# VH-VL binders against LON peptidase N-terminal domain and RING finger protein 1 (LONRF1), part 14

Target 1, 211 residues: LON peptidase N-terminal domain and RING finger protein 1 (LONRF1), of Homo sapiens (Human) (q17rb8r558to768)
Amino acid sequence: TAELSHLTKNVPIFVCTMAYPTVPCPLHVFEPRYRLMIRRSIQTGTKQFGMCVSDTQNSFADYGCMLQIRNVHFLPDGRSVVDTVGGKRFRVLKRGMKDGYCTADIEYLEDVKVENEDEIKNLRELHDLVYSQACSWFQNLRDRFRSQILQHFGSMPEREENLQAAPNGPAWCWWLLAVLPVDPRYQLSVLSMKSLKERLTKIQHILTYFS
Key: E = the ipSAE of ESMFold2; O = the ipSAE of ESMFold2 at other seeds; V2 = 0.75 times the mean of E and O plus 0.25 times the DockQ between their complexes.

## First folded at step 3 (VH-VL)

Design s38 (framework fv_umesolerbart)
Fold by ESMFold2-Fast, scan of step 3:
Structure s38 (fold): chain C 211 residues (1-211), chain A 124 residues (1-124), chain B 107 residues (1-107)
Amino acid sequence: as target 1 above (211 residues)
Amino acid sequence: EVQLVESGGDLVQPGGSLRLSCAASGFTFSSYSMNWVRQAPGKGLEWVSFISSSGSTIYYADSVKGRFTISRDNAKKSLYLQMTSLRAEDTAVYYCAREGLDSGGSNSEWFDPWGQGTLVTVSS
Amino acid sequence: EIVMTQSPATLSVSPGERATLSCRASQSVSSNLAWYQQKPGQAPRRLIYGASTRATGIPARFSGSGSGTEFTLTISSLQSEDFAIYYCQQYNNWPLTFGGGTKVEIK
């Protein structure tokens, strides 16, 4: 469709921080270019824009996540308070510019579904093991740090019955990635994966390092 | 087994048209971007065209823009290249190539696998 | 378009020797560079991606290095099966571009 075509070409990009599917990303916007970007997103009815971290060679990273605007307040002092939530992940195909802000042609990422019965069984076992490790890591954090995470990111999502139902895999993986104290390079690596198995394996490796 | 098989290469006259096909098997075709790469006899590799996994984004080399049309049919697991206004300079082996998949599950526009190639000869 | 220049055009080496192939980009391509091997009558074979990551099944004697504009493919102990044409490719910018190739032949 026209809407889908528009959302893949010349997509506005906010260059700031990591964003993840299903994870809230509240923004405090000060720069006129981004205030314009957000206003346009609302006026066109898309109510979405891309979020990417900066990159030393290419302006911004090759992977990012779409942010869906839930609410916005434009304040008299020039600030904008924007409540967003992460949507679809994407890969950057081509970079551009529009009225001072970055744009991109993008390709949306979806996990490749596992169909083999033995592989599905192994995936479920890996999932349950890693979820247990994540719960243990979080529960064993000092009370102060655990309270801070709950305040900023909310509670860890519950396990989903069908772990391949969502195109980006289980929500708890993204919540965990948002709260783990790892370099953005590792976060970006995990965001770019189209394999739930590889994502769970990488998360497990990270958790083992912090245990 | 991940495989790409091209077909449709033929001898055509200058100004003629030809349609190339590439049949994919052994992977989820709809999840990968696809490319056409050509190689003139005894010469190097030249990228021709790109199509994203959904088909929404398409790029062409300047040498073929306006004459060639890339398309895909995800239900049939097939990639196509419709060539029109063919020139002697279009004579080449045409390869179908899939975007690469790294060990972490990420995709990029390095190529693996490649098809066997199909020869297009443009001559009177 | 980004022009990829490979040097030398032809490299004559003996089996067991180290071969060093260069690839230069006209502007930065970050680490988004791949190397392919091609033998007569065959499709190209992927060797290296991301400038330095060896693809699955590729022997350890093949290694890639570099970033930005200067890249190198090294074959540490050349075997008889390694005599072929090698191509570099950037995938940082559109259009995608290949180097002109380096032919590695027996001395």
Scores: ipSAE 0.521, ipTM 0.822, lowest interface PAE 2.5, mean pLDDT 91

Design s39 (from a_y7s with heavy chain L101Y D102T N106K S107T; framework fv_umesolerbart; at its last look DockQ between E and O 0.89; V2 from the best seeds 0.00; counts 0 for: pae E 2.6 > 2)
Fold by ESMFold2-Fast, scan of step 3:
Structure s39 (fold): chain C 211 residues (1-211), chain A 123 residues (1-123), chain B 107 residues (1-107)
Amino acid sequence: as target 1 above (211 residues)
Amino acid sequence: EVQLVESGGDLVQPGGSLRLSCAASGFTFSSYSMNWVRQAPGKGLEWVSFISSSGSTIYYADSVKGRFTISRDNAKKSLYLQMTSLRAEDTAVYYCAREGYTSGGKTEWFDPWGQGTLVTVSS
Amino acid sequence: EIVMTQSPATLSVSPGERATLSCRASQSVSSNLAWYQQKPGQAPRRLIYGASTRATGIPARFSGSGSGTEFTLTISSLQSEDFAIYYCQQYNNWPLTFGGGTKVEIK
């Protein structure tokens, strides 16, 4: 949206966990600073804020994902239950602070479109292969782990007809990255990628390791 | 082949104005942030200005703030630097430079660089 | 602004010898440091980014090390084409800043 495209300077940042495009991220908020952040997001009409993991050197990571507020329930004891879903990815240009919470100047990330016919054909073949590997990996998980994933993240998204239609690429890639037991540094690396081919290749390597 | 080609450098008098251009080819220009870096004759490198891929975020070195304006035209694959109120100390070769690529890290290191265009501010 | 100090200003080395170039930041830049090589009349060429990651196509004799405030570029066996000016650059904080350069010249 226009609101999303205009929200690039002094964006409020919730420092907590990884977030991914299209993936739900339910939050329990009780810290006064984040309660204030969420109220401000609602008041301004943007109904969104950034989510980044912590970083030992820079306070929070150089890459993150915007969270769109779907529902908020404010509890009498000061806690808030916030239902969010991942939106646009971003990289951090400059860090700041406001009333106890972190802020950032950001740049939104989009996948670079593949235009060449042969490259598009190869991309589809890679996509279909990796999707099949992902399905096999998930179905071959022990029942206990598969049930936990379904309860927390829901079912794996279906294939999209046009794998370059969304600026972040297919939704199933992000669902998979949320559930794969990979190092957070690797998750940040993949989140930062502007190439669907590079992302699929990395996912394929992870899946091969677990097969 | 990824290339950046600067143009517009000239001899101008103090207080004058000049517009530099940088033409990009061989990559998706709209997907990369761009920078201007200058180098006075026989001296070191000095960062001048940054513009994000969409053009929404711009930063300037204090030495040029209020006098220089960075802009881009993604449809034309071009980067610009409008210089006003030029001073003798602005004499330099001006390079346009693209952000580098790395997965998960900061990208404000530069690859590629253009060949540079010389601006001389003298009476 | 973060001030980047390179030493020595000039380093005289014979071909085949090791050259060690220093770059010091006035405050921590983590690992967000790059090294560039510049020959007369040419644009800078990227060598190292992330303090220690060698850029594609750069010979193995070039290596970077360090983090925080102290950084080193090492050229293990200097070749004739390595005589140039070398610049470090921090990209941790705005404004972006460069060192004053180290000229590596033939002894």
Scores: ipSAE 0.803, ipTM 0.901, lowest interface PAE 1.1, mean pLDDT 92
Fold by ESMFold2 at other seeds, look of step 4:
Structure s39 (fold): chain C 211 residues (1-211), chain A 123 residues (1-123), chain B 107 residues (1-107)
Amino acid sequence: as target 1 above (211 residues)
Amino acid sequence: EVQLVESGGDLVQPGGSLRLSCAASGFTFSSYSMNWVRQAPGKGLEWVSFISSSGSTIYYADSVKGRFTISRDNAKKSLYLQMTSLRAEDTAVYYCAREGYTSGGKTEWFDPWGQGTLVTVSS
Amino acid sequence: EIVMTQSPATLSVSPGERATLSCRASQSVSSNLAWYQQKPGQAPRRLIYGASTRATGIPARFSGSGSGTEFTLTISSLQSEDFAIYYCQQYNNWPLTFGGGTKVEIK
């Protein structure tokens, strides 16, 4: 229901890896606390939980991504394979705990749309330039690495006609960030951005470093 | 230019009620969490309340919990503070404050501040 | 509740000289510390966030340092417009709390 899609208080948090909007995040769940958390999300019908990386100062990072559960498969050895995909980005307002797993009060993030026609043109130009750089980088990867990426993440999402239609901006940006081997703090910084221009600029810097 | 303009401050009797408003302009109001901060005459600053960008999460200082209600109307780009059961210690200039921006970090600092509206609780 | 203590309460400094303001937290706030400037009849103005990051448009003579429980705001080569009250604020825990302020005045 609408209530279930707008979870913001005492949100269950899986503390493990970086997740991104639209990007699949398959999980092997073996810890009793996370098995309990997953079971509860299914039983309540919410079928989602937050994903955050660990943090040296706190129990988990200040930013994360909601994961939507697509399917759960129970293995004979007691593990569960949980098929998820990234949804809305969020920031953490307040941390909590429930039965051994972390919880948070959160605020969802959306990109701020630019309305000025000149700024829209500049944004399109930047987008097309960085997209071309990303394609070139991917095409120039050694075959083994390209094949591994395709197998695990799928193809790079196609260009979107309206860059600002989706609240999180173009899906290819998140796909690329998931694939690139960058510092987690840099990944968190980009995840937190509400400016598509800022995100594209940072992606451009990353691609220049790897080229 | 980003602006926050408070209104509704007045002289009121103890036990009375008052509603403060804050009109926002120059930024995407619905994208920012908002706060009220107050300053008693000749005293320092005290955080009063917080409301998340969607309005779904709200926090209050213990000194005002149960008496003050923060709300927002994102369509009207407005923040509100409904105050009831007012006490002498609620006398202060009340500031509307937008959350700060920090890429990748906590944003519960304040930028910008409005110019404030004075509430005086006196018999 | 995290208590923020500023010292000194008043600091007298000649124009062109350095001012050093201290802020202490009753427990660790990591680097989640901001500094504000306030002049009479005006709203506070943000200076520093994240303990050491200058906000946009803030002159380089303002610098912040520290982490955990002890923090410092330094104003190098004090200008006439810098005479004001300065507040620190922690944003590590709810409720958000401010220090009592340090008034910087002309010696």
Scores: ipSAE 0.611, ipTM 0.848, lowest interface PAE 2.1, mean pLDDT 91
Fold by ESMFold2, look of step 4:
Structure s39 (fold): chain C 211 residues (1-211), chain A 123 residues (1-123), chain B 107 residues (1-107)
Amino acid sequence: as target 1 above (211 residues)
Amino acid sequence: EVQLVESGGDLVQPGGSLRLSCAASGFTFSSYSMNWVRQAPGKGLEWVSFISSSGSTIYYADSVKGRFTISRDNAKKSLYLQMTSLRAEDTAVYYCAREGYTSGGKTEWFDPWGQGTLVTVSS
Amino acid sequence: EIVMTQSPATLSVSPGERATLSCRASQSVSSNLAWYQQKPGQAPRRLIYGASTRATGIPARFSGSGSGTEFTLTISSLQSEDFAIYYCQQYNNWPLTFGGGTKVEIK
């Protein structure tokens, strides 16, 4: 029906967990403020809200990910299960409040594309190396943990033919960050990056540390 | 090499108008938020206006609200400041400035600055 | 609006000596503070961001410290090219605001 618009002003913010582009983020909504926020999102037709982790100094982090509502499932006790998937990444420009829930003015993030032929070749080499390292890490997990990841997150997305086609870069990078046992500081830092090379380099460092 | 080159500064009478331009090169202009910052002769720095990378979010200093309009053309890699109802207090060197980079943090610091263009408002 | 206050207004220091510049915010700005150097007739140049992180190409003699409301820029061994005016800038809240500057003069 109606096309989704790009929200940038007074965007409703759910302060809870780290979300990533393309990654499902199922939620249990029980607090009155978030029930109101979700209801408004559905009623207005936007069907989106921002997700940010909490921050001790600023209430919530400077970076987050928009969540697209796919479905809402009501429970008899008044709670709702909200089925979402990560969309665009954003940075917070200005914080606000509405009816008990946080809001933000935001700016969406996209990767900066590399144009130089030598840099593109180097980027592809780095990508393939880090992807291989990620596959090896996943295969070396104990069967119990690998099975849990597959059940909750699905399999690692396939490599993409054009590394720079998607505005957020390859989906497997975000899948990996969602499943890796990573220091929260690294997770937020990687979410903020506009360089695929920088993101791959950080992922490589993380994987090397665990190997 | 990242470059920002301002132009359009001139001598103008009070109540007049000017349009400042800033030409960007050496980086992906559409990926960065941009600012105007001014400095009156012999005085300190004053932030004037901000425009987000897409142009969708704009902020102004109170001293210029309603008189100045920031805009950008990402296809032409250009930043603009349309100034109207100019006052003597608007006399300053005007710098365009690109937002900085901070992994995981706020980026509203400035790197780089242009060379500046002088606006003089006098009879 | 967050008011940034720099002290001293003018600092006279001999080459090779330490210069210490102070910047105070009227409200906490966390670590969202930058320092700039401006030489006569030139545009400002970034030195420090995030209160303490040197920008690319900035010599190690420049260091920043502080968080919240109190910030310091230190030049550990003043060189002849360091004669300039130094500004702090907070970027925690809109509007973005600068301090009044500290002029560093070579004694």
Scores: ipSAE 0.613, ipTM 0.853, lowest interface PAE 2.5, mean pLDDT 90
ESMFold2 (binder alone), look of step 4: mean pLDDT 94; pTM 0.954
ESMFold2, look of step 5: ipSAE 0.571; ipTM 0.845
ESMFold2 (binder alone), look of step 5: mean pLDDT 93; pTM 0.945
ESMFold2 at other seeds, look of step 5: ipSAE 0.602; ipTM 0.841

Design s40 (from a_y7s with heavy chain L101T D102Y S107Y; framework fv_umesolerbart)
Fold by ESMFold2-Fast, scan of step 3:
Structure s40 (fold): chain C 211 residues (1-211), chain A 123 residues (1-123), chain B 107 residues (1-107)
Amino acid sequence: as target 1 above (211 residues)
Amino acid sequence: EVQLVESGGDLVQPGGSLRLSCAASGFTFSSYSMNWVRQAPGKGLEWVSFISSSGSTIYYADSVKGRFTISRDNAKKSLYLQMTSLRAEDTAVYYCAREGTYSGGNYEWFDPWGQGTLVTVSS
Amino acid sequence: EIVMTQSPATLSVSPGERATLSCRASQSVSSNLAWYQQKPGQAPRRLIYGASTRATGIPARFSGSGSGTEFTLTISSLQSEDFAIYYCQQYNNWPLTFGGGTKVEIK
C-alpha cells in the first residue's frame, strides 16, 4: 500500500548489526523492548523495521537497511526467532525513542541511474571484472570458511543481465560485502553510496587487498 | 553540468501569496533531497525548508511553518515553495540548494546552489 | 535550535597574511559543519564540509578544523579573490542553522 511504501516517519530501529539489500539477516530476539517492536511491526501489517549498527557519537549510525520479516517463531521462554531479509537502504534524518527502543525519520536510498551509453559500457566492463575477482576470491577460500559462508549467507548470487534494474544494484555486491572481513566504517561507506560505479570500485579495492 | 535555476520572485503585498520554482538539470533529481535557504538584503543566510528525495519527509523553520509549503515534482525535475501570508520580514533572495554528496554519503551541507530569486514584500 | 556564533564579525587583513575565522555551536554538532564563501551578488560557494574536508576545486590555502562546539576556518595566505563573507553551517540537528557570517576585508 501507499502507507507501507511510505514508512519513513518514526520508523522502529533495531540497533545491532549491518544489514544489506537482499541479504538474509536471521535474528534471535530476547530483549523486552525488541520483542515489543517486532510484535508491533507484525500487528500494524508493515512487517518491517530498520537495522543500524551502534555509533559512538550518536546512539546509532547515519545509514542502515530495512529488514522485512519473512517468518517469526515465538519460543516458550519468551525469545523470538525472526527470519528477515534486507530491503531498502536508508539515511537517518532525525533520531527518536519509543518505549525503550530507538526510532528514526528516514530517507530511502536508490542508486543513481547511468544514462550515457559510453558510461553504461564502462560500468558493464567494471562490473564483469569485479564479479570475476569476487568469484576467484570466494573459490580460493579454504573449505572451512566457504562452508561457513554458504551455511549463513547462501551461494553468491548470479550476475544480473541489467545492472541497473534493481534500485540497489546487483545482489551479489551486497552478498559479497556481508561476507568480506572489512571494518564497519568501510561497510557503512559502501552502504551509503548512490553510485554503482563507486560501489564496484570500492569492492574492487577491497578484493585486491585480500588477494 | 549540475545546475539549479530559481524563478518566481516578485514584489508582493503583505498578506499575499507567491510560488517559487527551482528547475534542476545535470543530475538525477529524484535521488536527492532539496532545501530552500533565504537571505534578507544585507543579512545572513537562513534555512527555510527541507524535502526528502521522495517527498515523504518535510521540515520547516519555525518562522515559516504553517505559511510556506515545500513540494517537488520528480518527473518535471522541479522543486517548489508555495508562500502564503507573506510578511515584510520574508523579503529575501531565495536559494534552492541540493544536499551535498561524496562517496561516503549525502548530508545537508549544500552543493550546488541556485543563483537565487528575489522576493520583496512591501506595501 | 542550535545557535551558531561566528567571530569576529569583521576581519581586516592584508594580502598575503593569515586569516583565522571562528565558529561556535551552542551544543555539540560533532563534525557536521560546513563553511561557505559568498561574494557580493553571488550565491554561496561551498568550501569545507565535515569540519575539515576541502571541497573539489578549493585551493589548499583553505583549511578547516575543530569538532564538537568549536571550529576554525584558516586561510593561510590571503589572495585578492578571498575577500568575501564566510558562513559556517551545522547539519547535525534540525533546524539547520548558519552563523551570522564573518566579513574578510582589506586592511
Scores: ipSAE 0.394, ipTM 0.785, lowest interface PAE 3.3, mean pLDDT 90

Design s42 (from a_y7s with light chain N93D; framework fv_umesolerbart)
Fold by ESMFold2-Fast, scan of step 3:
Structure s42 (fold): chain C 211 residues (1-211), chain A 123 residues (1-123), chain B 107 residues (1-107)
Amino acid sequence: as target 1 above (211 residues)
Amino acid sequence: EVQLVESGGDLVQPGGSLRLSCAASGFTFSSYSMNWVRQAPGKGLEWVSFISSSGSTIYYADSVKGRFTISRDNAKKSLYLQMTSLRAEDTAVYYCAREGLDSGGNSEWFDPWGQGTLVTVSS
Amino acid sequence: EIVMTQSPATLSVSPGERATLSCRASQSVSSNLAWYQQKPGQAPRRLIYGASTRATGIPARFSGSGSGTEFTLTISSLQSEDFAIYYCQQYNDWPLTFGGGTKVEIK
């Protein structure tokens, strides 16, 4: 709905892990503050909240991803299993607090569209090359590790016909970033990028390192 | 070439109103937050106001809250500052400034800056 | 609000000498600190962001250091074009705040 598109002030923040556009993020919620946060999200109809990793200086990181609630299972012992999927990326403008959980004023991130014809052609060539490298990397993983990834993150998304149709770029980039064994500093850097070209270039460098 | 050009500065009476404009070129205006920063004659820099890329989040310095209104028109690639109830202490060069480019950190440092537009509040 | 204090207010230096400018925050700003250079009649020019990252096109003689509450801008082998007023700015919390400036003038 239109209302959901404008959740930018006093957004509830779950401080826990990295989240990425289109990528599943299942959560086990047991703390009273977060159970309250999830319940409020459902009651208000937004069914969304922000996810950020912790930060030693500012409580939580300057960048994160919105999580959309798909399903909630309430366990007899008071714990909740929350099935979520990553939505829009954001940067944190102002930090706050509400009833024991963190909040933030946020700005949603969107990739800057490439308009030059030569740059669009080069972007497509880079995309196709990196996608092939990603497929090769995943195919060559040991069966046990590959099965674990499939269980947690699902299958690798297929190539998209229009690279710039989605505000966050192709879904497979985020799936791959979630499964690659990289330093959280690299993950935050890539999440913060407004350029698909820069993101593909960084992913290519990471894949080459693990080849 | 990335450029910001301010206009609208003028001599105004105390209690008067004035609208400043900033025209952006050379970058995707709708993808960046914008700020107004002012500098009184012979004095230092003072941050005035912030507006997010979509226009949904706005912040003001306490000295201008309730009197100044920041706005933007992404289709026209323009930033505005509507000033009302002007006082002598509002006399300053007003700069339009864009958020800086950074690979992973907070970006509310400024690059580029416009050349500035002078507002003089005097009788 | 976070108060930014720069010292000294005025620094007199001869060309070729090293200039050291200090900036102190009233509370921690992490590494979210920028330095700007301003010459008379001109808009400020960005020099350093993230406390120590030199902006593109800025000469290597400019360096920034520090974190938390204490920050330094160093200009090694000062050139005639470096005589200007220098401002630090924190961008860790709202409102955004600037230091009062340090004027670097020829001795």
Scores: ipSAE 0.456, ipTM 0.816, lowest interface PAE 3.4, mean pLDDT 90

